# VH-VL binders against q9h9l3, part 306

Target 1, 176 residues: q9h9l3
Amino acid sequence: PRKMVAIDCEMVGTGPKGHVSSLARCSIVNYNGDVLYDEYILPPCHIVDYRTRWSGIRKQHMVNATPFKIARGQILKILTGKIVVGHAIHNDFKALQYFHPKSLTRDTSHIPPLNRKADCPENATMSLKHLTKKLLNRDIQVGKSGHSSVEDAQATMELYKLVEVEWEEHLARNPP
Short names: E, the ipSAE of ESMFold2; O, the ipSAE of OpenDDE; V2, 0.75 times the mean of E and O plus 0.25 times the DockQ between their complexes.

## First folded at step 17 (VH-VL)

Design ya137 (framework fv_fezakinumab)
Fold by ESMFold2-Fast, scan of step 17:
Structure ya137 (fold): chain C 176 residues (1-176), chain A 123 residues (1-123), chain B 111 residues (1-111)
Amino acid sequence: as target 1 above (176 residues)
Amino acid sequence: QVQLVQSGAEVKKPGASVKVSCKASGYTFTSYYMHWVRQAPGQGLEWVGWINPYTGFEFYAQKFRGRVTMTRDTSISTAYMELSRLRSDDTAVYYCARSGTYYYDSGPRFDPWGRGTLVTVSS
Amino acid sequence: QAVLTQPPSVSGAPGQRVTISCTGSSSDIGLGYDVHWYQQLPGTAPKLLIYEDSNRPSGVPDRFSGSKSGTSASLAITGLQAEDEADYYCQSYDSSLEGWVFGGGTQLTVL
């Protein structure tokens, strides 16, 4: 059987007016929610906008942060050959500059049965915060000091577990 | 139209270095990865590595690490591949080729390709 | 040596069908990575022929089709024409090598 992990990344703004998203933190948890990886990551480009309200990243976190190339290698070793769960996970993979196989990728922002359980339109893109509140009765991403990527990865795994049996059966009949 | 134009043929002696260029036009240079692939005369295709023109992040096939360096100049939309300590078995046509950065753009397929630069290593 | 295995040559008569196989392993095609195919006419750069297992770029005739199953992929060419004489390469990504990999190439001869 393939192991399953959940990932959540925090990005900061680089490039013109800070419009490019660059990896600044990555958290990975296992099926039970135990932390396998959680590091601040130093982008190779100048940070224009820390996006602290959402990312929780501050200049102090960049001191002794793991350089991008090294962090990427460590992260990819954990993800390789595993089913990877995330929310709007394409953003995480783009920030990692990585192509994970589509057949091993699970995006909780695009699972119709999950939206159905939350009484939301099946094809809408719902936020992680909304789905977690509706289905797990738990508030995440509270306050204005930034989000915890560990908390988000843990919530994402728990959300996937609610539909895992149904969704894996669907994917077996309808391969991506 | 999207186009990749490569520098002309090079003849080098063993132990020298060669630097091949690939000038992009017709698209946003920093929005796609640039790959390098070589082909010895009469032989198959061999992937060398890639660079992200936006960040400058580069990654090389194990065989070439320590001898290859990839760079870019965004002001002229040009990517470079430099191979050092040349051997006769480095004689090949070197191609640049473009790929997307994720499946929701152009994905990992290589399109377009440059026309190739022949590098001959002989004494 | 090439990471993906292709027959070195295939041949067929005009109007016939040929298939070219591409065999990988559990670290590339078997892991679910897409397979792309390139056509290289004599004296030219490779040209994208099939991408993401079975899709054709604009301008590629439907005589060319791709498929994938398990650790292998296949390129099918129907209605063979003299212009199809070329080298054909499959390509995927290998997680163990952390890079793109090619087949050794197949030379197609139209008899």
Scores: ipSAE 0.750, ipTM 0.894, lowest interface PAE 1.3, mean pLDDT 92

Design ya138 (framework fv_fezakinumab)
Fold by ESMFold2-Fast, scan of step 17:
Structure ya138 (fold): chain C 176 residues (1-176), chain A 123 residues (1-123), chain B 111 residues (1-111)
Amino acid sequence: as target 1 above (176 residues)
Amino acid sequence: QVQLVQSGAEVKKPGASVKVSCKASGYTFTSYYMHWVRQAPGQGLEWVGWINPYTGFEFYAQKFRGRVTMTRDTSISTAYMELSRLRSDDTAVYYCARSGTYYYDSGPRFDPWGRGTLVTVSS
Amino acid sequence: QAVLTQPPSVSGAPGQRVTISCTGSSSDIGLGYDVHWYQQLPGTAPKLLIYESSNRPSGVPDRFSGSKSGTSASLAITGLQAEDEADYYCQSYDSSLEGWVFGGGTQLTVL
């Protein structure tokens, strides 16, 4: 049996006009919502835009942040061989510069049964905030917060649990 | 129109270093990873490592760590692979090849490939 | 030894079907990573033939097809033609090595 974890990353803006998303924090939780990893991460490129309103990242968090190469190694060691749950998870994997097997990836922004439970069109891409409010009656991502990636990872795991049985059965019959 | 053009053949003595270039054109250089793969005469393909031209992040196969360095110059869309402390068994054709950065954009497959640079190491 | 195992050679007559196997382990193909296939004519660079286990790039005839199951993948060539003589390499990603890995290559001969 494969273990399951949920991931959420915070990105800052690097490159021209801060348009490139670079990893600046990563949180990973287990099936029960316990934190396995939560570190600030120093991008290898100059930070142009902290995107603080959304990321919760401030210059002070970079002072003792783990360098990207080291953090990436730690994170991949946790993710390898596990089913990884995330929301719009391709953004997290791109920021990690990592290819996780498609068969072990669960993206809560692209699970039709989850949208159906939220009374949303099955093929729409709904935000984590919207799905969490609709299905868990919980408000997340409010204002500025340095702890939002842990909260987001926990919410993402709880959302997946609502459809886990039917979605795993679907994937067994329709391998990606 | 998408092309990878590599530098010409090199002949080196054991203990020397060689630096091979790969000039990209026809696409956004920083939007794709660049890989290096070698092939000894009459033998199979062996992956050496890769670099992200945007971030400069590089990762090498364990066998080459300590002897290989990958760099890039974004102003001329060119990637470089430098291999030091050359041995006769480093004689091979060295290819550069492009991959996507995630499954949604060309994925981890290698396409296109450069035509290769023959590096001969002889005493 | 290559990380992925391929037969060193296969042969067939024109019009026949040949299959080239690629066997990995629990850390690569068995972990769910896709397999890509490359064709290499003598003196040339490898060319992408199949990607993500079963997809064909533009310009590759439908005579070429790929599949993946468990720890293995296969390349099938139907309607074998003389110009199919080449070396064929499978490729995947290996989590324990943290890198791309190739099969040892299979030389196809058209009799």
Scores: ipSAE 0.785, ipTM 0.898, lowest interface PAE 0.9, mean pLDDT 92

Design ya139 (framework fv_fezakinumab)
Fold by ESMFold2-Fast, scan of step 17:
Structure ya139 (fold): chain C 176 residues (1-176), chain A 123 residues (1-123), chain B 111 residues (1-111)
Amino acid sequence: as target 1 above (176 residues)
Amino acid sequence: QVQLVQSGAEVKKPGASVKVSCKASGYTFTSYYMHWVRQAPGQGLEWVGWINPYTGFEFYAQKFRGRVTMTRDTSISTAYMELSRLRSDDTAVYYCARSGTYYYDSGPRFDPWGRGTLVTVSS
Amino acid sequence: QAVLTQPPSVSGAPGQRVTISCTGSSSDIGLGYDVHWYQQLPGTAPKLLIYENDNRPSGVPDRFSGSKSGTSASLAITGLQAEDEADYYCQSYDSSLEGWVFGGGTQLTVL
């Protein structure tokens, strides 16, 4: 078996009208929820929209942020060879400009048994906040000051653990 | 419709630099990565590196770090690869090739490819 | 110095089946990265033939197929035709090299 980690990234808006998502923070936790990595990251492009309501990123966080190329190297060393859990994780991998093996990727926004446990349609894309409240009786992403990527990564790992045995068995029989 | 058009053949002396261009058309230039791959005469394919045309972020194979620079000009949808301090064993056809940015975006496969630019390094 | 291992040549008669192997390691194919295959006709650029292990781009005949198991992949060509005479390259991503890697290429001769 491989080690498992959970990741959550915060993105800011770059490019025309701030429509492109650029990495500005990354948090990685281990299976038990302990923090392995948590850094603010400086995008190589001009930030048009901090998206602070959701990202929690403000201009002051960029002052001593790790440059993207360095942060990417650090993050990829942690992810390589591990099962990586995330919620809508394709957004995180796109922001990292990284292809993680599909067989080692777990996306809690696309696990039908998880939706079923939450009394939601199996093919619906449910938010992390909704699944965490329904299944863990925990409120995350509270308030107007932005999300905590550490909190989100921890919640994501705990959600995956609820279906881990069932889903790993499914994936062994139906490889991605 | 989707095409990559490369600059013409170059002949250089050892120690010189060469800059090859790759002009994209028929798609949104900034939505895909651009890769560079070379092939020495009678030899196999060797990946050189890639650039994200949107951000300008570039990443190179370790063998070429310090000698290669990849850039782009989004106003003319053109990517560039510059290789410096040329040696005779840099003689090769240099190809540009497009890939997606994630599995859902055409994935990491290379399609299309440019026709190639022959760079000859000799004294 | 190719990272993935392919036989340097393979041959067959028209109508026959040939397979071309591509062997990697635990840091590329064995880690779960997909394998892509390219066909290179003499004097031309490589062309995508198979992607993500076993998918065909539009216009590629179904007599070309791919498979992947463990640290290896294979390209199968059935009903060989003279026009299939070309070099074939496998490709994957290697985590230890942090980049795309190619096989050394296999020259297919149709007898």
Scores: ipSAE 0.791, ipTM 0.905, lowest interface PAE 1.0, mean pLDDT 92

Design ya14 (framework fv_fezakinumab; at its last look DockQ between E and O 0.77; V2 from the best seeds 0.00; counts 0 for: pae E 2.2 > 2)
Fold by ESMFold2, look of step 18:
Structure ya14 (fold): chain C 176 residues (1-176), chain A 123 residues (1-123), chain B 111 residues (1-111)
Amino acid sequence: as target 1 above (176 residues)
Amino acid sequence: QVQLVQSGAEVKKPGASVKVSCKASGYTFTSYWMHWVRQAPGQGLEWVGWINPYTGFEFYAQKFRGRVTMTRDTSISTAYMELSRLRSDDTAVYYCARSGTYYYDSGPRFDPWGRGTLVTVSS
Amino acid sequence: QAVLTQPPSVSGAPGQRVTISCTGSSSDIGLGYDVHWYQQLPGTAPKLLIYENSNRPSGVPDRFSGSKSGTSASLAITGLQAEDEADYYCQSYDSSLEGWVFGGGTQLTVL
């Protein structure tokens, strides 16, 4: 069986009026929640809006941040050949400017059995915060100091484990 | 109507450089990646690299690193590929080709392609 | 040197079925990366024929089909017509090379 990791990213605003989301932190954890990677990342473009309320990114984090091209190479080496779990994971891959095989991708924002377990509509796109509170009895992303990508990646892996057997069997019968 | 219009054929001597252009129309230029693929006469297709037109981030095939530079001008929706220190085996048709991103608007396939630019390196 | 292996040529009579193989490795097709197919008519640019292993874009006849298994992919053409005479390329992504990779191409001759 393939190894499994979970990923979460934090973005800052770049480009005109800060509307483009650019990668500024990435965290990767293994199946047991151990941190494999956690780095602040310097975008290749000028940062217009740190989005600190949500991202947790401040100017001091960028002083010694790993340049995007180097960080991307490090991250992709970790992801290669693995099942990658994330929440709304398309945004993480977009920020990495990377694609991952569909057959090796798991998105906790789009797993009907997980929504059912949370007493939510199967077709709803549920936030990580809501699923984590309902299914793990944990509060994440608390306050105005921003999200922790380590905390979010760990929560994402724990959520996936709740439905892993059922969902992996479903995907085996219904390849993407 | 989505189109990629490339610059005209070039004849170069060994050691020179060439810069090929690819003008996009009929879609939002900065929302898709642009690839360059070459084809030597009578030979197959060889991927050269890609650029994200929005950020300017580029990535090249290992064979071309150090000799190729990909750029773009978003004000005229045009991508460029410059190849330096030309040699006879760089003689090829150079295509630009659009790809999408991971999210579901078009995905990681090449569609459309430009008509190609013949670069001939001789003497 | 092509990264993906295709037969250099195939042939068939009008109305027949042919298949074109595309064999990769554990670092490309075998890792789960999708395969795309392109048709190149003489003197023209390649054209998308099949994407994501088996999907047919609008305007491509349904006599063209694709499949993928293990480290290999296959393009099938049924009801061969003279207009199908072309070069066919498979394409995927290879993680070891960190890039897009093509097969060497297959010249289809309609007898």
Scores: ipSAE 0.606, ipTM 0.863, lowest interface PAE 2.2, mean pLDDT 91
Fold by ESMFold2-Fast, scan of step 17:
Structure ya14 (fold): chain C 176 residues (1-176), chain A 123 residues (1-123), chain B 111 residues (1-111)
Amino acid sequence: as target 1 above (176 residues)
Amino acid sequence: QVQLVQSGAEVKKPGASVKVSCKASGYTFTSYWMHWVRQAPGQGLEWVGWINPYTGFEFYAQKFRGRVTMTRDTSISTAYMELSRLRSDDTAVYYCARSGTYYYDSGPRFDPWGRGTLVTVSS
Amino acid sequence: QAVLTQPPSVSGAPGQRVTISCTGSSSDIGLGYDVHWYQQLPGTAPKLLIYENSNRPSGVPDRFSGSKSGTSASLAITGLQAEDEADYYCQSYDSSLEGWVFGGGTQLTVL
């Protein structure tokens, strides 16, 4: 079987009025939740808004952060050829400026059986925090000091495991 | 109507640099990637690289790294490809071409294409 | 040298069917990346003919169809017309090269 990893990225605001979302941290975990990658990443543009409440990024994290181009290369080497799990994962791929094959992508914000288990409408886009609380009885993204991308990646993998057998069978019968 | 309009033909000496432009119209310039593809006379298509006009991020095929630079000017919706240290085998038609940024895609297509810019490298 | 393999030429008579193959590897078509096809008429820029393996852009007649299986893709042209005489290129994305790759092109001659 093909190896599986989960990813979560944190973004900061760059560009005019801080409206551009630029990658500032990426965490990747394996199937068991072990950390394969977790680095602060220096955007190529000046950071206007750290968005610390959500990103957990502070100026101190940027001092020895890996430059974007280098970090992207490292991350893509981990992702290539693997099944990649994420929540609203197109945002992570956008931050990386990367296209992953649809057949190897799993987005926990777009898996109808997962929403069904959470007593949510199958076509609704539920937050990672909500699904994790409802299905794993775990509180993530707690407080106002920012999110942990490691915690989010681990939660995302655990959520996918709840529907893995069912969803992989569905995808085998209905290839994207 | 979506259009990509390229600069005119160039004749350069070996060792010189050439900068080709591609002006986009009819769509939001920063919402799509811009690619450069070349075709030597009587030969096939060869991908050179791409730029994201929104972020300015650029990535080049291994063969061209160190000689090619891609830039853009968002105020005039124009992308540029500069190729330095020209050799006679750089003689080709250089095309710009647009690709989508729907990050769920499995390698997006190129549409539209510019009409091409002939670059001739000879002494 | 092209990364994707196409036959250099194919020919057929008006009204006949021809197919053009495009063979990749486990790092591109075989990994699940989509295949696109471009038609290049003499003296013109390439034009998108088929995208995402089997879809036709507006204005492309249904005589043109695409398919994909394993590490290979195929372009089928039925009811050949003189106007179909052109070069045809397949394209995909290659994960090892982290970029777009083209086939070497196939010259279609309508006899």
Scores: ipSAE 0.831, ipTM 0.919, lowest interface PAE 0.8, mean pLDDT 93
Fold by OpenDDE, look of step 18:
Structure ya14 (fold): chain C 176 residues (1-176), chain A 123 residues (1-123), chain B 111 residues (1-111)
Amino acid sequence: as target 1 above (176 residues)
Amino acid sequence: QVQLVQSGAEVKKPGASVKVSCKASGYTFTSYWMHWVRQAPGQGLEWVGWINPYTGFEFYAQKFRGRVTMTRDTSISTAYMELSRLRSDDTAVYYCARSGTYYYDSGPRFDPWGRGTLVTVSS
Amino acid sequence: QAVLTQPPSVSGAPGQRVTISCTGSSSDIGLGYDVHWYQQLPGTAPKLLIYENSNRPSGVPDRFSGSKSGTSASLAITGLQAEDEADYYCQSYDSSLEGWVFGGGTQLTVL
């Protein structure tokens, strides 16, 4: 069995009118919730919108931020060969401009057993915040300071652990 | 329909540079990655690199780093590949090919392909 | 030179079944990356034939099929037809190279 990590990324707005989502923070935790990676990342382009209310990213965080290309290399090194768990993880991979094997990807926003456990429609897309509250009785993404990617990654991992056995068995019988 | 229209054949001397264009139509240019693949006469396919037209991020195969530059002009949905310091073994048909951004969309499969641009390097 | 290994040539008579193998490594197919197949008719650009191991794009006959296991993939063609004479390439992603890789190509001859 492969090692498992959970990832969460925060993005800022770059490009015209800030419509381009650029990676500004990435957090990776192991199966136990230990932080393996947590860095602010400097986008290659000028930041137009920090999206602070959601991202938690502020200008001062970019002063010593790791350049994107360097950070990407570091992150990819951690992810390679791992089962990567995330919530709406396509956004994270998109921000990283990276392809992870489908068979090694776990998106907690698209796991029917998880939704069922939370008394939600199986095919609905539920927020991480909602699932975390419902299944872990924990409040995340609280306040006006923005999200904590570490907290979100940890929550994502904990959620997946609730359905890991069932889902892994399902995937084994139904490989992508 | 989705189309990739490439620039015409090029004849270059060793040491020169060549810039091939690939104009996309029939889809949102910035929603897909653009790849470049070349094929020497009678040989197989060789991946050169890719560019994300949305972000401008590019990544090249190690073999071509330092000699290849991929760019795009989103205003005209056109991708460019420039290869410098050309040598005879750079003679090949160069293809642009579209791929999805992620598995959730079209994934890394290349579809469609341009018709190719023959680049001949000879003294 | 090619990272993925294919037989250089295969042949078959019309109506027969042929298979083309694609052998990778632990950093590409063996790591879990999907395999795609392309058909290249003489003098033309490659065309997507199979994507994500076993899926057929619209317009591709069902006599073409793909499979993947371990570090290898396979393209099977049943009911071989003269029009199938072409070069076939497998493709995957190599994590160590951080790039896409192709097989060396297989020339299919219909006898």
Scores: ipSAE 0.844, ipTM 0.926, lowest interface PAE 0.6, mean pLDDT 94
ESMFold2 (binder alone), look of step 18: mean pLDDT 91; pTM 0.939

